# VHH binders against Transcriptional regulatory protein CitT (citT): the designs that were tried, part 1

Every score and structure here is a prediction.

Target 1, 230 residues: Transcriptional regulatory protein CitT (citT), of Halalkalibacterium halodurans (q9rc52)
Amino acid sequence: MTKLYKVLIIEDDFRVAQIQEQMVNDHPYFHVISTCRTGGEALDYLSEKAAALDLILLDVYIPDVKGLELLWAIREKFRDVDIMMVTAAKEVDTVQEALRGGIIDYLLKPVQKEVLHQRLDAYVQKRELFGERRQVSQEELDQLRQVQVRVQVGETPLPKGIDRLTLEKVVNALEEAETQGLTAMEGARLIGASRSTVRRYFEYLIHTKKAKAEVNYGDVGRPERRYFLC
Structure headers, positions and changes below count from the first letter of each chain, unless a header shows other numbers; antibody chains are not in Kabat numbers.
F, E and O are the ipSAE of ESMFold2-Fast, ESMFold2 and OpenDDE, as the mean of both directions, binder to target and target to binder. V2 is 0.75 times the mean of E and O plus 0.25 times the DockQ between their complexes.
[cut] stands for letters that were removed.
Atom coordinates printed by the task and the answers are left out, and those that the model quotes come from them; centres of patches stay.

## First folded at step 1 (VHH)

Design a11 (framework vhh_7sr4_2)
Fold by ESMFold2-Fast, scan of step 1:
Structure a11 (fold): chain B 230 residues (1-230), chain A 121 residues (1-121)
Amino acid sequence: as target 1 above (230 residues)
Amino acid sequence: EVKLVESGGGLVQPGGSLRLSCAASGSISSIYAMGWYRQTPGKQRDLVADITSGGSTKYGDSVKGRFTISRDNTKNTVYLQMNSLKPEDTAVYYCAAVGRPWYDLSSYDYWGQGTQVTVSS
């Protein structure tokens, strides 16, 4: 039985590769068609077989290449194949760099079968969605971007109480207000959040030099802050 | 269908100039920011320049003073004027666009296919 998605595993530890191959092959839609132990072997294989491949499981620690050099080499020459990274590294910088290299997802070693299968299920859903549609909706693009943005933000961690998607809504509201700016109450009405929540986000943007505030005095003598995007 | 169409790449001698263009087309709403990133084999993707709908610009340190980014909001098109090109500028140049304002513009929504720029004698 020919399965839908053909997988290449690039992993220098043959026992780890065998375990990953078994876990992938246990999925009804995926089949490992080859395993490579070096970057040179992988690039040679891709030169002949890239058109038959859908997904690469790529270990970050490959002996004949440095860092993410193999990822970048594959992206330069074999753009149609998707890459999922498998790494023992838990460093945010490594994950962010890989995402900038265009990977579809990442997994931490040791790979657990259920976690791998969840990622493969998500990949199937993504391929079916984009394969069936003539165009992609903004909501669908936003969903994909949310995962990448969250990992990106992990390198520059947000304070407790600041959510990336809510922060985006706050920035959008300020951008639309332009020279008029927004009070916390006006922002709260626009994004559907509490005044205290919006004020927290506005103050965060001031702290990060992305916004500024001017004090406006009301007739009742209480200062009112109006916020502007820089 | 949403796509970014790039043009202007090619081969040029050191000290030469190239102008890259990128037009956004298809089912796309108003674009907040557009920019250029470049990638050399074996390296990560680096910011070259970006520009917001309001005209605010940011440049990578290695290109400041040599490259100029500009934007035509009516056409959803961004231009990169590259002057005094060096062999080190050889890379695949990618156009990128984002529909919503981000405080960190590294999270682009749309990416072009890339265009090769080669600077060699």
Scores: ipSAE 0.000, ipTM 0.080, lowest interface PAE 20.1, mean pLDDT 73

Design a12 (framework vhh_7sr4_2)
Fold by ESMFold2-Fast, scan of step 1:
Structure a12 (fold): chain B 230 residues (1-230), chain A 120 residues (1-120)
Amino acid sequence: as target 1 above (230 residues)
Amino acid sequence: EVKLVESGGGLVQPGGSLRLSCAASGFTFDDYAMGWYRQTPGKQRDLVADITSGGSTKYGDSVKGRFTISRDNTKNTVYLQMNSLKPEDTAVYYCATRGLYYESWKYDYWGQGTQVTVSS
């Protein structure tokens, strides 16, 4: 049960907006419908098109808007559209206010494509679970919190499928590989686990901003993914 | 193991048509989005078309209206119907799959590629 999610970008820097549009459009389940540079343009657009939108990517620093005034204007009139903040604003007061405004996520600039895609994947998972359901179980709610902890209050348990001892082995292997990094196959051989298991741990480390991946070409037209600790 | 095997490439004149196929194995095909990408020597890979598990499609700007992506979940196969081919469509075409969930161990997997040459 998947659908194409329609995105509005609100960002005054046209170069940043273009990069964000390309990153969003590179995801198979998302498409950018429009980009607005001011709060006035955004509110005008939403007055006509809000029902067709699923997600807004919203910056704090918009020229005709003070603080999070645009977030609150959107919440007042367009409650059903989801908002993800994409901004350089790190102030705790700003983050806290955005959370009170019911945002779906908060991303700090500069945003890596892989990080954005993982957050969009989490959004799809949430929409698939809730969009077709009349009721949800506690187990389903607990699973979503475990896999999508965006605001950390206290300690976060490891997600299902990630074992602490295995995670330590994976981190140690990446540390010993230093600047060379590891492929999932190389990691699997070092740790004594399957390639699929090691890849899951590598992707978890990328999601938590502890690792990054780069593409290497072993053969032309067959890119190899290598993982490195940040 | 995950395998993606492309077929259907070849040499065709401008204005011609080709149908590419990608046979997938080693994963739950029905749960994953599938895509076609292309690459010319010395350039980055470009998105040609993507299709979700539910059948929603997305196309690169240069191929909209000319190419059609489809899938057959019964056969674990994704297709790319290419019409009104132009010399600029000459490239190696790759089949790929990518996960929807950040917990997914299956990320980007690529086939070996199939050559499409459009020349007069």
Scores: ipSAE 0.000, ipTM 0.102, lowest interface PAE 19.7, mean pLDDT 77

Design a13 (framework vhh_7sr4_2)
Fold by ESMFold2-Fast, scan of step 1:
Structure a13 (fold): chain B 230 residues (1-230), chain A 121 residues (1-121)
Amino acid sequence: as target 1 above (230 residues)
Amino acid sequence: EVKLVESGGGLVQPGGSLRLSCAASGSIFSSYAMGWYRQTPGKQRDLVADITRGGSTKYGDSVKGRFTISRDNTKNTVYLQMNSLKPEDTAVYYCAADEYYDLSWGEFDYWGQGTQVTVSS
């Protein structure tokens, strides 16, 4: 089943933003839900709407933000949103920094509709191939590169980095939390592991459709991501 | 794994200055958010300052205008420049790192051992 992908455009030139919005909306599987002209506007928008977004088109030259500072801020706060950069800069350092920042792709201005649509098509193919997965195992990558994988009869092996005993502890912690759920930090305290480790296990459970995550935007404070057993 | 090692603590008189350093090893320092926390006996750890990969900073209300956090990604080190020190700044200072760019700010995965700062005449 094909999903409609939600796009945010961050671009200081209103004419360029309008043209990009039209090009994106002309694609049958993509829809622009907002456009932002400053880094401050973008971060405010993301603090409320990041969970609904799939892809950001990000210009590197935003008036209130220096260089790639906005990219790093988004990576720090909104990890689950993919970023595709749109830039007039052909500087090696800018490209290298963006790649280290974990962007999915980049485009040079002026953007051509056919080129953008080819990149969006590739994005759809990738998302459909991995079934909205947030994790890809080494075995899956090896299969894509025609590496021989051993098949176990009557048992599904756990992916690299997922330990059976730790997974059981994570599932038990989520089950005990019932409808209240757990943040990654709460899970880390209960299990005696790092937050990064527990988040990896929570994301694995989401991938296997045994858990779900919700972002809670309360009256006060930062958005909080909580994990729940299905 | 990330290993954090603090240095630069010591005894200083009121009004003096100290610079704390935190050296990170064993992981990708430049992609991490870094912070300084302090703890006084019998109390929980309080945020002193934090710094993102991009250099954006936040400070606790009690230290604004007196302390400055900075990072050097080439040296895998984060610094806390402490000026106009007060007896109330006496605490163990901890370096912290966050591996994942999560929606939950103020939570950190890794902590150093701490370095004692004593402000006394």
Scores: ipSAE 0.000, ipTM 0.158, lowest interface PAE 12.8, mean pLDDT 73

Design a14 (framework vhh_7sr4_2; at its last look DockQ between E and O 0.06; V2 from the best seeds 0.00; counts 0 for: pae E 18.3 > 2, placed apart)
Fold by ESMFold2, look of step 2:
Order: sequence, then C-alpha cells, then structure tokens
Structure a14 (fold): chain B 230 residues (1-230), chain A 120 residues (1-120)
Amino acid sequence: as target 1 above (230 residues)
Amino acid sequence: EVKLVESGGGLVQPGGSLRLSCAASGSIFEINAMGWYRQTPGKQRDLVADITSGGSTKYGDSVKGRFTISRDNTKNTVYLQMNSLKPEDTAVYYCAAEDWYSGYEPLDYWGQGTQVTVSS
C-alpha cells in the first residue's frame, strides 16, 4: 500500500546512532534496517545488501574515513542508493564536494526530529514525482526544484514578497535585455535591488510562465543562469 | 541565515592602499561566490571583484590591475586589496555572497557596506 523506505545509518557513535534510528523509525514511511560504525563495515554491508536499501544517512566523521572518501566510494560502486548527509562538518568546501557527489540533502548536527521528518517528507515527495515513470516532463522537473523553495501562500494575483511596481521594473529590464537576457547579478545592477530580490522576481515570472531561464554548464566553474521573457 | 560583516574602510590619500575584509558567519554551507560591489551616489551598484570557492576571479574594468580579491575558505573571509587608489574609487563598498546553486534557489546575502573615501 504505502512504500516503506529502508534506511542504513553510518555513524560511529552508538548513542547518536540510537537517537537517529529512533527519529527515523518514528516516521511512518521509513525504517532503519541496519547501522554501521565504520567505513569498512558500511562498504561490506553495501556489497551484500545495497539492493535492499533506499537511503543512507551518512556522517562525514567516521574513524577509518578521511574527508568524503566514503561518499565517493559509495558513488563509485552503488550508484542507485540515495545519500543524505547528517554530520557536524560545516566547512564550505566539504559541503560543496558532497553536493557534487549527488547527495539528496545535507543536515547539520544536532538535528531536531521535526527537521529530519520534514526532510524525509521532501524525499518522499521527490521520489513520488519519479515513481514508475520512464520519462519526465519539464513541468515535473520544475516541481522537483520547487519542493526545496515552496512557501505557503494564498492563491492571490501577487504572492507575498512580490510588489507590483518592482515586478514592472524587472519586466522592463528583461524587455530591454531582449535576446541577451539577464543574470540575477545584472538585474540587481540595473534595478538597484539585491541579487536575491531580483532572483525572487525572476523565479516568480518563470513560475507564472512569463519568463524562462537557460543554464550554461561550462567545462569548469559554477552554472550561469540567464533569464528571458517568453 | 548568512551574515556578512565588512571592515577595513576609511580615509586614504590618492595613490594609497586599503585592504577590505568581509567575514561570513551563520549557515554558510552553500556559499559558492563572494565578492565586492560599490555604489556612488546616484548610480547603480557596480561589480568590483568576485571570487568563487575554487579561486576563479572576475574584476570590473576600472579596477583591473589595481585591485586584488582573495579568499580564505578556512575563515570564510574574502579580502579586497585596493592599490593605487583614485578619487573615483570613493564609494560605499558592499560585500556580497551567493550560494552555489543560486540560479535554482532564491538565496542572496549582502553586508551593510563600508565607506571608502579617497581624498583629493
């Protein structure tokens, strides 16, 4: 009826692992099937049981593992299992490297049960978007992105945080950019607003199908997102 | 939430140097780019310099060759070394940070600004 997601916890501290297990098991759709205390133990377990798993909760600080060595080892051989980081590691380079490893989420310890459950709920929603489908539409991909940024607003013509006068300025700037488009940085420069404010208006225009974005992935560096009127 | 704190502004003679610092604190795990913008009265904010966590830099045309941006990832701090300062460099300098996936999420951070004044 309802899928029960199987979880492996990789955590060297017995007390922390027990707390995490209880929090996960309290969620109606998740169950911990094992815990591992070392990287070696985790890789051995996965070599035998990876097909039975949906999700790994992975700590960075594991005794026989340096940095994100275990994450990459898992990605090399067990590409179908999802990984959520649950760790005290806060360094920007560590977080960025983990994100490049295709993790589904990065949670900083200590994790409150309510926060963990919200992130597990988001995981379920993303998995259900892909269910048994063989292909996805652009709308479904857009819904996947929106799970991370969705806010509860009424069904009004202009949502909270969107001002009509500022929206007109943003639209005018996009019109003047014509086929070149604008990045959030270029829009911020033109309108005299913060980058985040301009981005919020651009994303609203995409959501209402008045604009589109193109993302350029070069050989190196971060993606560049440019916005255009439809 | 990320908080940016600028320091190092002040008054300097033409041809002099200043070093700006911007320290980031809070939930910084998604920050990819940090940089500096400046604003003179009656004008839009202009890019001065930008640097990614990987060290890629970008400079505004008017400061290229005179200003150098650098970053200390262990301190979550970005620096702007300003040499050969001119009266035209007088402005409020703002630190900014954008997360790694800013094009996919509406996150952005700005400091309060620090005044740089180059006397004539």
Scores: ipSAE 0.000, ipTM 0.106, lowest interface PAE 18.3, mean pLDDT 76
Fold by ESMFold2-Fast, scan of step 1:
Structure a14 (fold): chain B 230 residues (1-230), chain A 120 residues (1-120)
Amino acid sequence: as target 1 above (230 residues)
Amino acid sequence: EVKLVESGGGLVQPGGSLRLSCAASGSIFEINAMGWYRQTPGKQRDLVADITSGGSTKYGDSVKGRFTISRDNTKNTVYLQMNSLKPEDTAVYYCAAEDWYSGYEPLDYWGQGTQVTVSS
């Protein structure tokens, strides 16, 4: 298979967009053909290029768009383009509503390359099953349905990018810290994970009302975000 | 992207007062802290005053007791009330915001700067 799936990234933060572009382009079957920073840019691009496009990575927060209005505009005008949404932990409820509305998947920020590539691999598998007038078995359809159901309603309803065992380690670390709390760097040292990973789990706990954060000045003079269990 | 717009700079006499304002707009995730830094020609930027989303403040030693920082979180705007201005306060004042996005390194944004001149 030498098919190249063409990707549009819609993301207002250029650094985040560059990271996502590199991760997508590192996959042998995918290539980013453009990056748009606004909804207006994206709709203009799609008016000219939608027929050549396979997949959109769409950020929930776009500066010239309110809520999911860009998603719905794309669904109305460009039905043949698939959409994966990229969302922060605090936006997950909104994205789960969008998933019912026909997006094919979502990713939790910060995007991990391995997780992105797993989703892209699943996308390729789905396109190969349905693209070539292929006869698909009930078993194959059930497997695809199970993946989607697991993402949407999983037995333990944790968002993508949040692992139960890692979450337990993070909660235990915060319990040990008691009144002192933890910075993401301190948490990373304690559980042997990256600062980025621990920060993601701390922010998830805030979203679920299990933790709070205070912004205080540390020894080095820069403000630091410190996390505490509720 | 995030844009910081400063206003309120100008020329004042020693002992005078100025109020600087800085509004953050654009694709903001969560402002962790906003504040003011100043730079005189040939020197690095120094902290003037900073305020966290929770209201904690930090001041540079040279301005304590004379300057007051405040914030309107509903407008993503920070203010610096400068009283008892001295010639040595003459500098370009830069607004800074630390925008926090879950799991990524904090994103620092800087304004274009506004000139404050204290002279007779």
Scores: ipSAE 0.005, ipTM 0.368, lowest interface PAE 10.0, mean pLDDT 78
Fold by OpenDDE, look of step 2:
Structure a14 (fold): chain B 230 residues (1-230), chain A 120 residues (1-120)
Amino acid sequence: as target 1 above (230 residues)
Amino acid sequence: EVKLVESGGGLVQPGGSLRLSCAASGSIFEINAMGWYRQTPGKQRDLVADITSGGSTKYGDSVKGRFTISRDNTKNTVYLQMNSLKPEDTAVYYCAAEDWYSGYEPLDYWGQGTQVTVSS
């Protein structure tokens, strides 16, 4: 593959957007060219740059948008850009409406890197099948049907590095810490795991919007993040 | 736990070359970016170069065109080819690894550091 697919992320949470951006950019065939936080920003951006885009990662929950209005607005004006939903919205009606909006995929948050990459690979395969061809045969159409929209409904499995029992311990530790929060070091001591391990869990909780972090400058040495439950 | 072991540092004349290596061991499944940072006494640690598991690279402005970072995922090793070295490149070079879920400083894993000295 010689083409680098250009991706727009529409996500109001900058931390989530950053993580997704890293995931996308980690794929050899994809690059995030921009991130938008609101529907208005997204539409403004698309009005100028839609022709340069290949794929949009779109969250349902955008602050200035009701439901899937942004999806439909994009479909109305920018039909040549593919849309993959990446969202916490798991309601059947939302999923169905999104499908009617012509999305190529529907991923539930939190999205694992491997899953996202797999879906991006599938997207590439679909794009390659079309290529620059003007016409398709029935056999080719049959192949295209095999690359159908997938909807991930339900709870996303925990990443390999995240164990359910350990996660529960981490959450409990954060709960007990209340407004004091925990550094990775403090968490490590409480849970009996390495600092890096606990940090991974804390960051995972942030990724899933279960926790937040603040930079702690009070400790001796390198500044460290202090984590809190949301 | 992940351990990073650096090698390849040393003394070199201006205009010379060095190649740093950093081998990662342990549970590195969730490691996204690996890279090199450098620090001089009393100054901040600055990014030299990093590389994601997918091969995307980023370089500090001062080393662009002179340094090349590469990664061998099969060996869990990251390399930094440093060409056209300058005295201002003198520093302790640290290998670093970024956890996939973090994406924020500080990085999760650091090597012990290796001294690079460029002097005539």
Scores: ipSAE 0.005, ipTM 0.223, lowest interface PAE 11.4, mean pLDDT 84
ESMFold2 (binder alone), look of step 2: mean pLDDT 78; pTM 0.778

Design a15 (framework vhh_7sr4_2)
Fold by ESMFold2-Fast, scan of step 1:
Structure a15 (fold): chain B 230 residues (1-230), chain A 121 residues (1-121)
Amino acid sequence: as target 1 above (230 residues)
Amino acid sequence: EVKLVESGGGLVQPGGSLRLSCAASGFTFSSYVMGWYRQTPGKQRDLVADITSGDSTKYGDSVKGRFTISRDNTKNTVYLQMNSLKPEDTAVYYCAAYDLGYEWSEAYDYWGQGTQVTVSS
């Protein structure tokens, strides 16, 4: 019987967390057992459940912590849990600090399911190899080194349906709106695109942690969604 | 054509129980995250509980251990079982559905109209 790896997702955006959970659960050997939205929530969860966990998917941009403080807090108390970074943070210094923290992988958002699954496959191979406690050959070590060191420090390809020039226009419009933010309709008027197109770009920016959305709640009907740059 | 219709709210004494239901239509229910939020006058909506398509659950700290969220994909319904109710649980309770998005093109949130829960002697 193949081991089922237990995953904790630490991600402040519930929608992004649910997309990640679905991608992880689509892998036959992995199961998400919980998601946490803050560092405090994550540390409380780990105090109770760390022994049952194999892997944490950790974002840099968590509201109640600065930079990689949560990574170091986890390393101080829960050294045996593996950590994979899934984040929009691509600055060389952030990547290098995470590597010093002993992470097993670093994935840049937006993450494609196929890329995540390839990294999860590499994790399974590593765990099975070392779990058997056999001697490893130099050839096997070289193969592991090839798959484990896949840090991206260059440009990330944009997903299908997101055009670089349109994305620049959308970012500029949000920047000029400052603290007032924009609805999808307001953004559509400003850049000369359809509402559905601008909404797609706004949701992509939320997915990549470049924007946030606030919901204005009224007495009747659907709340208005307004977008802001982070 | 997305509709979320809440039911089961009402007046109950402290320590009592209520079960809220939310009947959903107009979308593929089984693929959505379903949640319950609550709001008191003058405050923002707070997460009570949510449940993923894979049945993973999350609860707000104030209701953990007292409330249970569940879903029935054959009936397109999400439930909130509320036990050991306290006066502080008095609020309008809203059902919500979260679209996970398809390549970031169709991410949407949908909300019901709300159902009043009043915990008072």
Scores: ipSAE 0.000, ipTM 0.129, lowest interface PAE 15.7, mean pLDDT 77

Design a2 (framework vhh_7sr4_2)
Fold by ESMFold2-Fast, scan of step 1:
Structure a2 (fold): chain B 230 residues (1-230), chain A 118 residues (1-118)
Amino acid sequence: as target 1 above (230 residues)
Amino acid sequence: EVKLVESGGGLVQPGGSLRLSCAASGFTFSSYAMGWYRQTPGKQRDLVADITYGGSTKYGDSVKGRFTISRDNTKNTVYLQMNSLKPEDTAVYYCAAELYYRGEFDYWGQGTQVTVSS
């Protein structure tokens, strides 16, 4: 077999898709068998041809699909096909969630041939290990760095230092405060965290345009910031 | 773990009514904005309606006056009441939940089919 692995490219920009197809086809073991421009087109193709596919190159942005929904749909129905995502730098946090959901790897745009080929070589190595042994050791699994797990629906990745449960408590406290708002000290007392922790969460909400801060000059001595949900 | 379970979809004749429900678990429902989106094959997913944690609502232009979104925080459920249904409303309807920090929906249901036809 001169070409072992069959690839599907899902990419709405036909110029980008053509460049990626050429790069993939230049690898001795990989061959692009189709290119799809929309999620609907891709799901229709997979319904007929998924058994013949090994790998999907999936763009993070597909116009007829919101967010990572195409990834979730593919993972739910077509479990045996591996997915490698292609993303712009600004989307890396979103792709990190996809990695937890079981994609095998990702590439940054603009895709460079040597980087793509390195990732494809790593893919061949993984396939050889699983095909050869069938019974893999714990050491081999650890070396692969990733555990293949089922995709989890729609979780939004959070930055380091922001915990989802704590963020939920902070948002709930701000909502309950309504037009009165909260200082970091008041928030800390309500949720049982330090002032510094609550301030970090409030500033995160401001960064994401979900909260605003106003300076309260009512108290003698020092201005105090109050935080409000937008 | 987080779950959004949709129900109430089905086949209905033009001019009919349908009520969709989405039961949520695994998060503090009252802190989340909830929404309904729909998708027809070959087209982009469209906002049908959303409702904030505070109860403010927004509707897609094609459904204003016909659909009503509501929530029951006691039951952890969001509803979509669909009246005066048209063949153009045929789509898969998705429930979504967002903690109000990114302007993106954090959790999505699996979808429920609504078909409006004689």
Scores: ipSAE 0.000, ipTM 0.191, lowest interface PAE 18.0, mean pLDDT 75

Design a4 (framework vhh_7sr4_2)
Fold by ESMFold2-Fast, scan of step 1:
Structure a4 (fold): chain B 230 residues (1-230), chain A 119 residues (1-119)
Amino acid sequence: as target 1 above (230 residues)
Amino acid sequence: EVKLVESGGGLVQPGGSLRLSCAASGFTFSNYAMGWYRQTPGKQRDLVADIYSGGSTKYGDSVKGRFTISRDNTKNTVYLQMNSLKPEDTAVYYCAADFRYGLPYFDYWGQGTQVTVSS
């Protein structure tokens, strides 16, 4: 599906909000429909427009609210809007509280355009996947409720040839396959990459103990290597 | 598959010391950052200390100079040496492994170990 995702930015610094708006609007599938500088403005806007809104970019440091009070006010009144944190707040307790509020991602300021676009791409993939589903498993429900917040401070770098966005696509494809797993060919078709590329990512996940592989024998006796998340 | 098992908690008097251990299995331990967090009932978890794969460390402001985090990659174990313990250090202490890598999983957590500082 080709959908234009509508974004609200809540950010008290006018210049920062303009930069974020430009970065979001540079993405082909996203459009900023409004920016708000206070919690009061945001709640007033949401009371009229929440049904048309897909995603909020939310800062922790908003002048008329304390801590994550605005996150909780939004969750109390407007449950169907996704929230991505974009903030300088890097304290573990703040991150964990935001996770309990059901945020979809957490970005530390200053945000680079490439990083934001990678997170927006991941958001599109999740929305497209679940938008076409008619049934979900318990494992998929657990994933929807346990959104991982990715704070990029002191992280272990990925090896050469392994891209974070492609790795997320590969992991999502393996999650979708559940107990049945995927061959490298099946994974290649699902993510639109070559078989050799997908095999490299599968082997990387095995090396990091995130996946396992088994040889399955078909009725014809032709073995195939299938990959599963651990 | 991934397991983190804490040990070493207990009851200690103010000014005392304890050493916590966290035994990790099911992943390539040397490639991941490890950390200690603590939680008191009704409050959020706080960072106590992190140690990165390269050996660099970070501490919560309330424990700097009193606690020391270390790791032994040959034993897949991370340690927290706690000195000059105060009643406010009373909490359940959790070991965590940092698995970011763009995967949609939370950090892996242990079961927790209780530390009580009182007379």
Scores: ipSAE 0.000, ipTM 0.100, lowest interface PAE 16.6, mean pLDDT 76

Design a5 (framework vhh_7sr4_2)
Fold by ESMFold2-Fast, scan of step 1:
Structure a5 (fold): chain B 230 residues (1-230), chain A 119 residues (1-119)
Amino acid sequence: as target 1 above (230 residues)
Amino acid sequence: EVKLVESGGGLVQPGGSLRLSCAASGSIFSINAMGWYRQTPGKQRDLVADITSGGSTKYGDSVKGRFTISRDNTKNTVYLQMNSLKPEDTAVYYCATDSWYKGLPFDYWGQGTQVTVSS
């Protein structure tokens, strides 16, 4: 292992980029060779230097391009460079879609050095496994794929309007309801909160794939959602 | 930040028993799946057992009938009861938990606890 992996950082916040650069450079096998603030700057750099690069750390939102557009542009022209996305908690759904587009992993902001180094260690292992061109078992591929989707959820706060104690009460109420489920009104009565509050928590659980909803129709004709834990 | 702390490992003779515990903090434990994996140097991590928030369990083929996973949501703790231990069970045992998104693999791992089964 004499290999030193060369990294490009694409991040529009100069201070954030500087912190990320220091964290990467603190790893013995990685070195940041450039930092770009815009998609245009990054594509210009890649046109000249892509062959020298191993890994890109890419922010989801760059000022001159939005969402996954820069990812797709890089994949169209520069297939040999691996990409790791760096994203805020609210962008997690977007980066899940990016995983289908061939990114190697993603990190949540604010990036912690230990988490970054863990992902970089996994990247080295992946490069060594495939570089040796040995037969890789399906179990080894599944394990590596598992590592690629790991996210440190404790780094991200719960959304505004969702608190941990109330969320626990809502989950407990749904557990007690079993197969019958709960409407927002029924949940509100059980936990002593407003209907709108309980509905917000139920919809949050649906968003995070921890609950499901079914629509029922009463005599009044307007559909009402009934919520169930998955 | 989610933190997992394992305890209960040690040295036992074949046929012996151990109970592992994993204390979780920084998460809403009751809605998270919890799991135990084990790893021997030079080998991949293997699923030992997992348990969903609702209590449904899954076991690796080599431990079915000998190991039991359970959880206590009031204590934010998952347990692994290991009976009829064999030399082949010697490994580092890791506790794991998932993120907010159902269907993602386990995102958080403990530091591991060593189990050695030897005469």
Scores: ipSAE 0.000, ipTM 0.195, lowest interface PAE 17.1, mean pLDDT 74

